# Designs tried in a protein design chat: VHH binders against L-malyl-CoA/beta-methylmalyl-CoA lyase (citE1). Part 26

Target 1, 346 residues: L-malyl-CoA/beta-methylmalyl-CoA lyase (citE1), of Haloarcula marismortui (q5v463)
Amino acid sequence: MTRLCRTFQTAPAAIPNDNSAKFLVSGLTSKGFQAPDWLVPDIEDGTAPSMKDEAVDNIIEHIPDHADDFAGDILPRVEWAYDDANARERGIEQVTRLAEAVGEELDGFVFPKVGRLDDVRDAAGVIADAERDAGLPEGTLEMAIILETAPGRSDLREICQYATDSRLSGLVFGPVDYTAELGGRTLDGERPRWDGLLEALSNETSAADIVAIGGPFDQLFHERAGVTYYNAEGYADQVAYEATIGIDGSWSLHPKQTEQANRIHMPTVEEMERDLHKIESFNEAKREGTGAVVVDGQMVDEATYKNFANTVKTVRAIDETHPAQTEAYYDDDLLARARDVELIFG
Key: E = the ipSAE of ESMFold2; O = the ipSAE of OpenDDE; V2 = 0.75 times the mean of E and O plus 0.25 times the DockQ between their complexes.

## First folded at step 13 (VHH)

Design u5 (from q41 with A33Y S57D S106T; framework vhh_7pa5_2; at its last look DockQ between E and O 0.07; V2 from the best seeds 0.00; counts 0 for: pae E 16.3 > 2, placed apart)
Fold by ESMFold2, look of step 13:
Structure u5 (fold): chain B 346 residues (1-346), chain A 120 residues (1-120)
Amino acid sequence: as target 1 above (346 residues)
Amino acid sequence: QVQLVESGGGMVQPGGSLRLSCAASGFTFRKYYMSWVRRAPGKGPEWVSTINTGGGDTYYADSVEGRFTISRDNAKNTLYLQMNSLKPEDTALYYCATDRWSYFGTYDRWGQGTQVTVSS
């Protein structure tokens, strides 16, 4: 079944603060709907240039203390850039150190600013070497990349085709760096939405059965009548749009964003009740030898059944990773039905 | 409620100097790391400098190190950026921000910005 990533939450792995690991630990100890599916300890843009070594040290120190209680996946974002050999050298060292020290606790790595396919292959090779040197089974550490360069966009199809038999499991859109590399403008704080890229990303990742993640929403706060407050509506609109075009998850910069995106990416109680009813009715009719059934005015055959099954599969994936979320969101009877119903067709 | 108000921008010739100020209110200024971030025409946000709560540790982007000096006055709730030896590539809208790492954002409390234009 497809990898769950409703939320891709970056957290600076070091900040210039007496408690430099503050946001890393906050992410690792997140509870309820603020717990992301993917926590991304950020060594790259979220950590000041002078603090990269401390960021690695913080990850090594704090991951073992919290990993048993963290339900999601942990994939640090390391330094990398297709056009900067020094950044790549620092990223190689970061992957090597992290795999050796805490590779059993990590699920993979995120590589920013990748270039064409050969650069992506090079990044995958860095993980493979680190895995081997740390004594980890092949394939233990997965890879996600951030699609935020012109060369990366140019090779999007080839990169996704490569993913079908490699450790590459997700592509994430980085609109800020992408716009900057193309020489685009952010007039009045507005970046282009890049709808063509997002459509292509959804299409090519679906063809490769890997995860697509939308870009960050960095307008976290806005001012109205002299009051600064959290921009809940803006983020919700972006997450809904991403879901509409088939993007699997959303980038979160803040626990409030994680909570919103986790909820928006869950099937509603109404959707679950509707689709379970149709599955249960079809299963009963199938046991009686009927190949199609009309339920609530809709003909249910194998093709339409698979649409209803997707709802249940999504809830099961969330339930396996975050049972506290599904148990809080759905009543006990509805959740038990979702857990137990036979999915005759996928 | 939370306010950050930048000032001190203007037009200068290459090689000139400016001192930016950022007046803070609505939060406990002395408890936060503070940063300057700039946005040049056609570019995304670029981190410029960060200062710790007490002002004893300062950090600079490579592009400004040696020319810019960040400082703060916690008694006046004010952040400063002294900009010397200005170059045309320093032309940008300059924002003060609470450190983006405090809430996982790039700058999670920010001001209106003050324009710096370096042109001959």
Scores: ipSAE 0.000, ipTM 0.163, lowest interface PAE 16.3, mean pLDDT 85
Fold by OpenDDE, look of step 13:
Structure u5 (fold): chain B 346 residues (1-346), chain A 120 residues (1-120)
Amino acid sequence: as target 1 above (346 residues)
Amino acid sequence: QVQLVESGGGMVQPGGSLRLSCAASGFTFRKYYMSWVRRAPGKGPEWVSTINTGGGDTYYADSVEGRFTISRDNAKNTLYLQMNSLKPEDTALYYCATDRWSYFGTYDRWGQGTQVTVSS
């Protein structure tokens, strides 16, 4: 079953503040629509080089206090790079230390700058070793990778095929590093969106039944007449596009982004009403007779039914993890139907 | 590869001046907040200054206000920190970073740092 991930929120595990864990704890204690499906304590780019150890310490210190109350998944992003042995060594140490100290409370790890399939396997091996050494059951910790290298893109299909029988559960696009690696230029401040890659990402992850997540939005704040404001419209447009092409979740760097992405990646009331009606009608028809089922003039086979069912399954998954979100978004009747309807297929 | 590379650090006497540079590669300055952060020996990291690269707004820690000036050249994709009237307490490793969360204190990318030492 595909893991729920509408929001991939990175939070620096350590910041240059008297309270270096401020944003980590903020993420862990987030509520309502600001609660991400995946919280990603960031030890890599979001943490200064001199604060890496402190970042690990912060995760160890604060995860136990809040993990039980945090509804989503917690996956630290560690240091890693397919072409940097020192980064990999640091990542190994980080994974090992975190698994030993708080492995029971983590859901997995995020590996950046992965190379080809062999490098992904190496990263998975790091987690496996850490589980073993920490005395954790095999498969306790899942893995997500950031697709942001040319070798990784080249092996996208193979990597996703590997996911079917491995701990790999998600791929995240990293457009900034990807563009840089390809020697791309941001002329006049415009960055490529990489539609072809996103489509491929959506397809291959779907085939492997793992989550696809879009990259971070780089125009978070605007300024006009001396006033800085959050770019809600720009981010919403990106998230909506990602959703339209089948990307499951979006990268968030800010609580406001988390709130928007959580909403946009939820089925609309109209979608829910439509699909629930189809399911209920199909179910009734099946109970009354045998043969092909036509609902509202449309032949509904198993595959078509499953598409409707996916809408309901998504809402149920959200409802199970974040009932406050579904209760706020759907009326009582619609939500009750979603909870109670029998899914013959899916 | 996306990188931030600091330069311009060194040793100076109290009252002296230095100009730090941070060269960004792999991305262009737009409407990002760019920051300088420093870490002194035996102390925690300290925010120094931030600039809105698009609007030009600048912000400073109280400890450096009036002495330091943050600036940028978008055409060169470079961040600067002019440090005047330097004090021994300004001795630290200085980092440049991109701020992606709030106005200050949260960053998505860091450089390796440049050492500044103020001593008689």
Scores: ipSAE 0.035, ipTM 0.575, lowest interface PAE 3.4, mean pLDDT 90
ESMFold2 (binder alone), look of step 13: mean pLDDT 85; pTM 0.861

Design u6 (from u1 with R30S A33W S106K; framework vhh_7nfr_2; at its last look DockQ between E and O 0.01; V2 from the best seeds 0.00; counts 0 for: pae O 15.8 > 2, placed apart)
Fold by OpenDDE, look of step 13:
Structure u6 (fold): chain B 346 residues (1-346), chain A 120 residues (1-120)
Amino acid sequence: as target 1 above (346 residues)
Amino acid sequence: QVQLQESGGGLVQPGGSLRLSCAASGFTFSKYWMSWVRQAPGEGREWVSSINTGGGSTYYADSVEGRFTIARDNVKNTLYLLMDSLKSDDTAVYYCATDRWSYFGKYDRWGQGTQVTVSS
């Protein structure tokens, strides 16, 4: 079953402040629509090189205090690179240390800058060894990777095929590093969106039944007349586009983004009403034993039914993890129907 | 039964070259990182070089960087170490080991080792 991930929120695990764990703790204690499905304590790009050890220490110190109250999944992003031995060494150490200290409280790890399939397997092996050495049951810790290298893109299909029988549960796009990897130029300040890659990502992850997550938004804040504004519209447009092409979740760097993305990736009331009606009508027709089922003039086969069912399954998944969100978004009757309807298929 | 068998060691003069081989059997060779580790007389074992499963990533100790080359043939289940510009300090027993991840001295399996002696 595909994991729920509407929001992939990175939080620096350590910042150069008196309270270096400020953002980490903020993420861990987030509530309502500001609570991400995946919280990603960031040891890599979000943490200064001189603070990597402190980042690990912060995760070890604070995760036990808050993990039970955090509804979503916790996956630290470690250092890794298919072409950097030092980064790999540091990543191995980080995974090992974190698994040993707080492995029972973590849901997995995020690996950046992965190469081809063999590199992804190697990363998975790191987690496997860490589980073993920490005395954790096999498969306790899942893996997500950031697709941001040319070799990774080249092996996208193979990597997703590998996901079917592995701990790999998600792919995240990294457009900044990807553009850099390809030698792309930002002419006039605009970065390519990489629509072709996103479509491929959506397709291959769907085929493998794992989650696809879009990359971070680059224009988070604007300054006008000395005042800094959150670019809510720009982010919403990106998230909506991602949702339109079947991307399951969006990258968040800020609680405001998390709130927007959580909402946008939820089925609308209209979608829920439509799909629930279709399911209920189909179920009734099936009980009557008439063979082929037509609902509102449309022939409904198993595949079509599953599309409707996916809407309900998504809402149920959100409801189980974040009941406050579903209760705020849907009226009582609609939510009750979603909870109670029988799914013959899916 | 898992077996690692090293070969290719010997006596060479300073500046000389050797090629070590490690024949692997009894396990899926292509699924494991492989490493060379050496032990000099009176010293502990020290990491020399590692290679990932596909051979696309190689790593070296500072002491051998630029002189040694690690390679593997997954079809032949063989690990290699090409040693150029050998120094007296390279004198040691060289071991082949399955190394999934160890810059940290954690190895699963070892061979019997092959002696390399660099002397004038």
Scores: ipSAE 0.000, ipTM 0.233, lowest interface PAE 15.8, mean pLDDT 90
Fold by ESMFold2, look of step 13:
Structure u6 (fold): chain B 346 residues (1-346), chain A 120 residues (1-120)
Amino acid sequence: as target 1 above (346 residues)
Amino acid sequence: QVQLQESGGGLVQPGGSLRLSCAASGFTFSKYWMSWVRQAPGEGREWVSSINTGGGSTYYADSVEGRFTIARDNVKNTLYLLMDSLKSDDTAVYYCATDRWSYFGKYDRWGQGTQVTVSS
């Protein structure tokens, strides 16, 4: 129903370490506000070329131990590229192995570097074939794609229209590969934000009722006066901007980023108090047979009510998936009101 | 002129607690993220914790997470660090710092430090 993805956290599925699954397991066992809505075990750019097979092995080994206790969705990022047959061959093998071994525990796959609509259809076909071969019901495994190529951007509208009756459930922006493919430059060391693309992404995914996710923020730390700081402010600024233009969630490269994005994408205490008051006041007035009232200087009618109801629905969706987060974030009284209030108009 | 003054350090036994304070003046305190940084003898400086402008979001280095709590009071222009379950490895000079620098001024905003010593 309500598609929840405040956070899209990639975690390398293998690293050069005697515990090669370290970050994968950390993601699977994440707690509190460091638990992402979507965990993305990363076989692609997050895992060295020599370790791709070990990455798949790690996912197969560790997912069954943790999936029942992980509240979010698990969607591995496999290899793919619209213009690289070898990458596609490796991606097909990865999807096939994972669907066969752990397909009942996974929620889908993330495909990077997709091209035009036909390439997106081909990727969906790979999942469909893997479902059939693994004996899984059709539609068990969803698909998200990374919009990071010129052909993909060119077909954005068509791709989103295709999503309305397919397994495609989310689009994620990949700014590094997109900039490189367009021949963009990093002047003064700063990459373009591609605000126009993000706005189009928000628009077209909203029209298709699917998830839009912003791109990664890889400046995890910066140095000031000889001290290395976690770049909390830089990430918070990007996530707030994404939320402002209607992007549903944010890409996270680190549990600290996941915590920030999870919180920023939550309604604030002030927003919830305000919107609950308006809902409660309207419900009382509706009992008297009126459809519109003025509350705190604002007209509340059925259309306006739905905006306030969205705040409550968002909190309820988070609460259903991550009650530990809502219980830590909101006072008990406020949360109880959000859980209990009657939503006369959805 | 930006001024940051740390206080509240001292000698404490392992497992003990301290509360550090940082009085801020000369800038609009509520507009800046604030941080604690520490430096042990003979070591480089280590980031400890940061807090956003409103105090609603807090961040910690792995070495102190679960034991330290950062807080701020924007009315009193004061930053705090509550340190619990102190270990000998926490021995350091603790500094208060701003986490955002203005494009109109490129300078470190950094206090004199307060010594924390954890010993049996």
Scores: ipSAE 0.000, ipTM 0.410, lowest interface PAE 11.1, mean pLDDT 87
ESMFold2 (binder alone), look of step 13: mean pLDDT 83; pTM 0.848

## First folded at step 14 (VHH; framework vhh_7pa5_2)

Design v1 (from s5 with R100Y; at its last look DockQ between E and O 0.77; V2 from the best seeds 0.00; counts 0 for: pae E 8.9 > 2)
Fold by ESMFold2, look of step 14:
Structure v1 (fold): chain B 346 residues (1-346), chain A 120 residues (1-120)
Amino acid sequence: as target 1 above (346 residues)
Amino acid sequence: QVQLVESGGGMVQPGGSLRLSCAASGFTFRKYAMSWVRRAPGKGPEWVSTISGSGGSTSYADSVKGRFTISRDNAKNTLYLQMNSLKPEDTALYYCATDYWSEFGFYDRWGQGTQVTVSS
């Protein structure tokens, strides 16, 4: 089953504030549509160099108090870079400390700036060693990587093939570092959307049955006439595009983004009514033994049926993790049908 | 690759002045608020100052107001902090950071820092 990740919310694990864990705890205690599917306590770029040890300490201190009440997954982003041995050494220490102290409460780790396949394997080995040293069963902690280097992009297919038999469960696009490494330019504040990369990411992760996550939208606010305000439309446009090409989730830098992305990545009421009707009609036609299965003028075979079933499976995955969200979004009758319908072909 | 590189730190007598610079690359500098943050020995981080993307608005911590001036040159992708009337309690490692979450004080990217030491 495809792992649920509509939202990949990074939250700095330490900030320059009297309460340095403020945003970490805010993420851990999030409610409603601001609750991400993946919370990513960020030791890497979201935490200042002088505060990275404090970030690790904050995760160790606060995860046990909140993990049982947090419905989603918790995957800290540690330091790593394929071309920086010191960054890798710090990342190894961070994974080791976190697995020992709170490995039972974590779901995995996120590794930034990975290189070719061998670097991805090395990162997975770090988690495996930390599991063993912490006394955790093999495979307890999963891995996601950020695809943001030229070598990583070059090995995308090979990395996804490796994922089919490993702890690697998700790939996340990092457009800022990717653009910089290719020698690209951010002209007038607008990075390329990298549509070709996103399409390849969707394709290769789908072939491997792992999640694909789009890159951050860091134009959270914009200025007009001296007033700074939230850029809701810009983020919604990016998330909608990602959803239409089969990207499973979106990177969120803020609870407002998490709320938007969670909703956009849900099947609409219209989509669910349509697809449920087709499934229910097909199931009834098969029970009656008719010679042809045509629903609403459309021939339904196994391949067509599976597309309708994907809608229901998506809603069920959200409902299992965040029933308050599905109960708020769909009326009771529609949700009950989604929960109960038989998926003959899945 | 996003980079923020601080420079201009050094040792100075009380009452002296320094100007810090932060060279930014790998992102559209003019669209984001920028901040200076400092960390004194044995103390937690302290927000110092923030400037809007356009440069049209600035804010300062009470401890530095009237003595420090934040500015930016969007044509050169450079952030500055002019520090006048320096005191020993200004001794710290100074960082520049992006501040696209000024409403929350949340920072996404950081420099490596430049040391300022104020002693007689």
Scores: ipSAE 0.012, ipTM 0.416, lowest interface PAE 8.9, mean pLDDT 86
Fold by OpenDDE, look of step 14:
Structure v1 (fold): chain B 346 residues (1-346), chain A 120 residues (1-120)
Amino acid sequence: as target 1 above (346 residues)
Amino acid sequence: QVQLVESGGGMVQPGGSLRLSCAASGFTFRKYAMSWVRRAPGKGPEWVSTISGSGGSTSYADSVKGRFTISRDNAKNTLYLQMNSLKPEDTALYYCATDYWSEFGFYDRWGQGTQVTVSS
């Protein structure tokens, strides 16, 4: 089963404030729909060069205090680049220090700017070594990578194939760096959405049963008539598109985004009602006889049934991790049905 | 590659002026608010100023208000910080950064910084 990740929320591990861990702690203590499925303490781009060490220190200091109460997964984004040995060295140090100090409370690491398959393997090896050296059980820490390089894109299929037998559990799109690396030009002030890449990402990750996450939205803050506002509609449209093409989760930089993405990536009440009905009807038909099952005029085979089941499984996963979200979103009867229905397949 | 490159730092006497520049590349510059942040020796990092993507809105830390002016040239993908009436306490490494939420302090990219030293 694909890991639950509706929201990939990056939080700077250190910010230029008297309380440099403010947003890290905010993420760790988030509640309701503002709680991301994946919290990503960001040591890389979200942290100033002079604050990298402080970022690591902040993670070490604050994760133990809050990790038990945080329902989602915690995956620090470390420094890494397939074409920068110094960045990799820094990343190795960061992974090593974090694994040693707080490896029991972390769920994995996010590696940016990965290259081809061999680079991904190298990154995985860093985690493996860190686990070993920290005395953690093998496989304790998972890995997500940010797909934002040309070599990475070239090896997308191979990387996803590698995921089936590795700690790799997710791929995240990085459109900004990707565009830059390809020498893309924004002549009209608009960056490509890279639909082809997103479709490929969706397909290959699905084939490997790992999560796909869309890249950050770069128009969050708009100015109109001298007033600045949060572009909720723009973000919602992006998230909806991602969901439409099978992307599992969306990048969030703010609690407002997290809330939107969490909601949008949840099965709607209508979807839930539909699919539960299909499942229940199928189950009943199977109990009554043998042969092909027709539900509401539709032939339902095992594959079709599994599609319905996935809806229920998704809701169950959310419910297990974030019961406050499901209880707020679904009525008691519907949620009870989701919890109790037998899944013959899937 | 997304890059921010600061320049214009240096040594200046109290009361003097400097103009910092930040050259941006690898992203749609005008779509991002930009900020200046500084870190003085022995002190925590300090937000200095933010300007909206269009340049229509600016904000300043109280410590620099009236003395510093943030601006940008979107055609040149460049962020500026005019620093007047400099004080010793302004001595710091100055960073430019992309800012998604200036009021919240969320940054996406950072430069390497340019050193500003104010001393007699």
Scores: ipSAE 0.200, ipTM 0.666, lowest interface PAE 2.3, mean pLDDT 90
ESMFold2 (binder alone), look of step 14: mean pLDDT 83; pTM 0.847

Design v2 (from r5 with R100W W101Y; at its last look DockQ between E and O 0.01; V2 from the best seeds 0.00; counts 0 for: pae E 11.1 > 2, placed apart)
Fold by ESMFold2, look of step 14:
Structure v2 (fold): chain B 346 residues (1-346), chain A 120 residues (1-120)
Amino acid sequence: as target 1 above (346 residues)
Amino acid sequence: QVQLVESGGGMVQPGGSLRLSCAASGFTFRKYAMSWVRRAPGKGPEWVSTISGSGGSTSYADSVKGRFTISRDNAKNTLYLQMNSLKPEDTALYYCATDWYSEFGLYDRWGQGTQVTVSS
């Protein structure tokens, strides 16, 4: 079972506005299907250079007021770059301040623009040092990285192998910076999709049992008939594609994207009803001494049972974190069956 | 504060008709284009139709063109969708939306939606 992250929502931690924490607080107070599995208060690219200190201040000010009511994980994205010592020094200061002030309420940090494995180890060391200085137990704060550099891509396998016994729990694709670093051309206004990278990312993170998260969908709106409106279809298509190739979660730039991705990554009512029925039928047959039974024209045995069990395990993971979402999405009877059914083969 | 409330859904036979309404409050309705978006079971959101703030310009997804008509009454702050010649494929939860989240240029607030079910 991979750690739950249907949605990786970045929100600027400061904007040039009298209410500079507007988007941060919106994320922290999100409800229903707009509540992400991972909220990422963004000090890095989402916050203007002149406002990064205010972004840290906003996180420190607002996290304690909201963290207990926020069901998901909170992982700020700090400054970092494998080839920029000043960015790394600012990131070290940001991690240190945040761990000391609100480390008990945070779940970890996101590091952008990582380089080869040694740079990833250095970032993990920054978290380890901050934990010690803040008096937090070792391993309290996890790490995710954004794979968006040529050196990082070159070391993808090694980085994922390192993850198997470290605090590194997730890799996120950053297509904009990756394309720019490789000198990629933007023809007809579109960057390459990098399908080969996404395949490798899915494979190597699965081998390490950590999460893979797709890159942002930056065409947030489109124009039609002289008006601007939300590009719901474009995002839905990207999220579905990511799920098809085994990417665990989707990057969200807005609560509406979070709602779409959360729903798309849930088992449907039809899938749940189907798989529960087969599990329940098999459990009855096992009490009667058979290892297989035909249900709706399909033979169900131990091997096929495990596929149906995965559906229930996914719903249980969502239900534990976000019961309001499962209670809204599934009727009471179906959800009760999912919660209660015995999974005799996992 | 800002609210969009959809109504008028229900169960109909194929070939039937329904008229959806969306009551808007808490913003200057006439300034914004309004859209209908639907979500069928197990699928992502699908854009259905858009109408300009004045009501002078309309657009439709190919799948509904000629069968659905979007309209608005700016005096009543209400958006409408007339749905004719309904098909089982039109079964979905229908939402209305507008854009006031200006930094992102996104529609904000989907109501809870109104269910349309087309079955024999």
Scores: ipSAE 0.000, ipTM 0.130, lowest interface PAE 11.1, mean pLDDT 85
Fold by OpenDDE, look of step 14:
Structure v2 (fold): chain B 346 residues (1-346), chain A 120 residues (1-120)
Amino acid sequence: as target 1 above (346 residues)
Amino acid sequence: QVQLVESGGGMVQPGGSLRLSCAASGFTFRKYAMSWVRRAPGKGPEWVSTISGSGGSTSYADSVKGRFTISRDNAKNTLYLQMNSLKPEDTALYYCATDWYSEFGLYDRWGQGTQVTVSS
């Protein structure tokens, strides 16, 4: 089953105020629907160049205090670029330091601006070396990469194939850097959504059974009549679109986004009711007879059954990690059914 | 690639003036609020100023209010910081940053910074 990641929340590991770890700690201590599945302490673009060391220090300082209470996964985004040796050097140092200091409490690392397959392998090797040197069991730390380069896009299939036997567990779209790299022009003020890439991302990650995550939403705040407001509708639309095409999770920079994305990527009550009914009916039919099972006029084979089962498995995964979310979203009866139903296939 | 390149820093005497520039590329500049932040030696980072994408709204830290003016030229993809009446305490590395989420102090991109030194 694909790893649970409805929300990919980046939190600047160091910000330019008196409490530089404010957002990091906020993410680590988030609750309810504001708790992301993946918290990503951001050392890269979310942190000023002069604050990189402080960012690493903040992670080292605060992760131990909160990691046990944080239900989701923690994956720092380090510096990396397929075409910048200095960035890679910095990334190596960051991975190494973090693995050594708090590797037992991290779940992996996020590498931005990856190139072709060989670059991805190199990045994976960095993690492997860091694990080894830190005395961590092999495979302790997973890897996600941000797909935001032309070479990376070119090797998307190969990279996803590589995931099957590697620590690579997720791909995240980075539309800003991708657009820039391709020399894209936003003549009308709107960045392309890159639907083709997203579809490809969805397909290739699904084929490899790894997580696909959409890129950040760049219109989160709008100004109207002199008032800045949170564009909840805009973000919701993006998340819904992502979900529609099979993207597993969405990028979040703020708890409000996290809340929306978590909710939108959850199976609806209707979906749950439908699929649970199908499963339960199938199970009964199988117990009573032999041959093809028809439920509500639909022939249900193993493959079809697994689709229903995936809904339940998703809810179970969420429930295991964030019981407060499922308990708030589903009624007791429905949730109990989801917890208790036998999955013959899946 | 999204890039921010700061310039205009230097050494000035107290009471002097500097004008910082930040050249932006790789994104639709006008869509995003931009900020200046600084880090002084031995001090934590400090937010200095923010300007909305359109330039219609500006905000300043109390420490620089009345002395600094943030502006932008969207046609040139450039952010500015006019610094007047500079004080020794203004000595810092100054960064421009994309502020996609201004209300929350979240920044998408940082530049490399330009050094401002105010000394007699």
Scores: ipSAE 0.008, ipTM 0.295, lowest interface PAE 9.3, mean pLDDT 89
ESMFold2 (binder alone), look of step 14: mean pLDDT 81; pTM 0.827

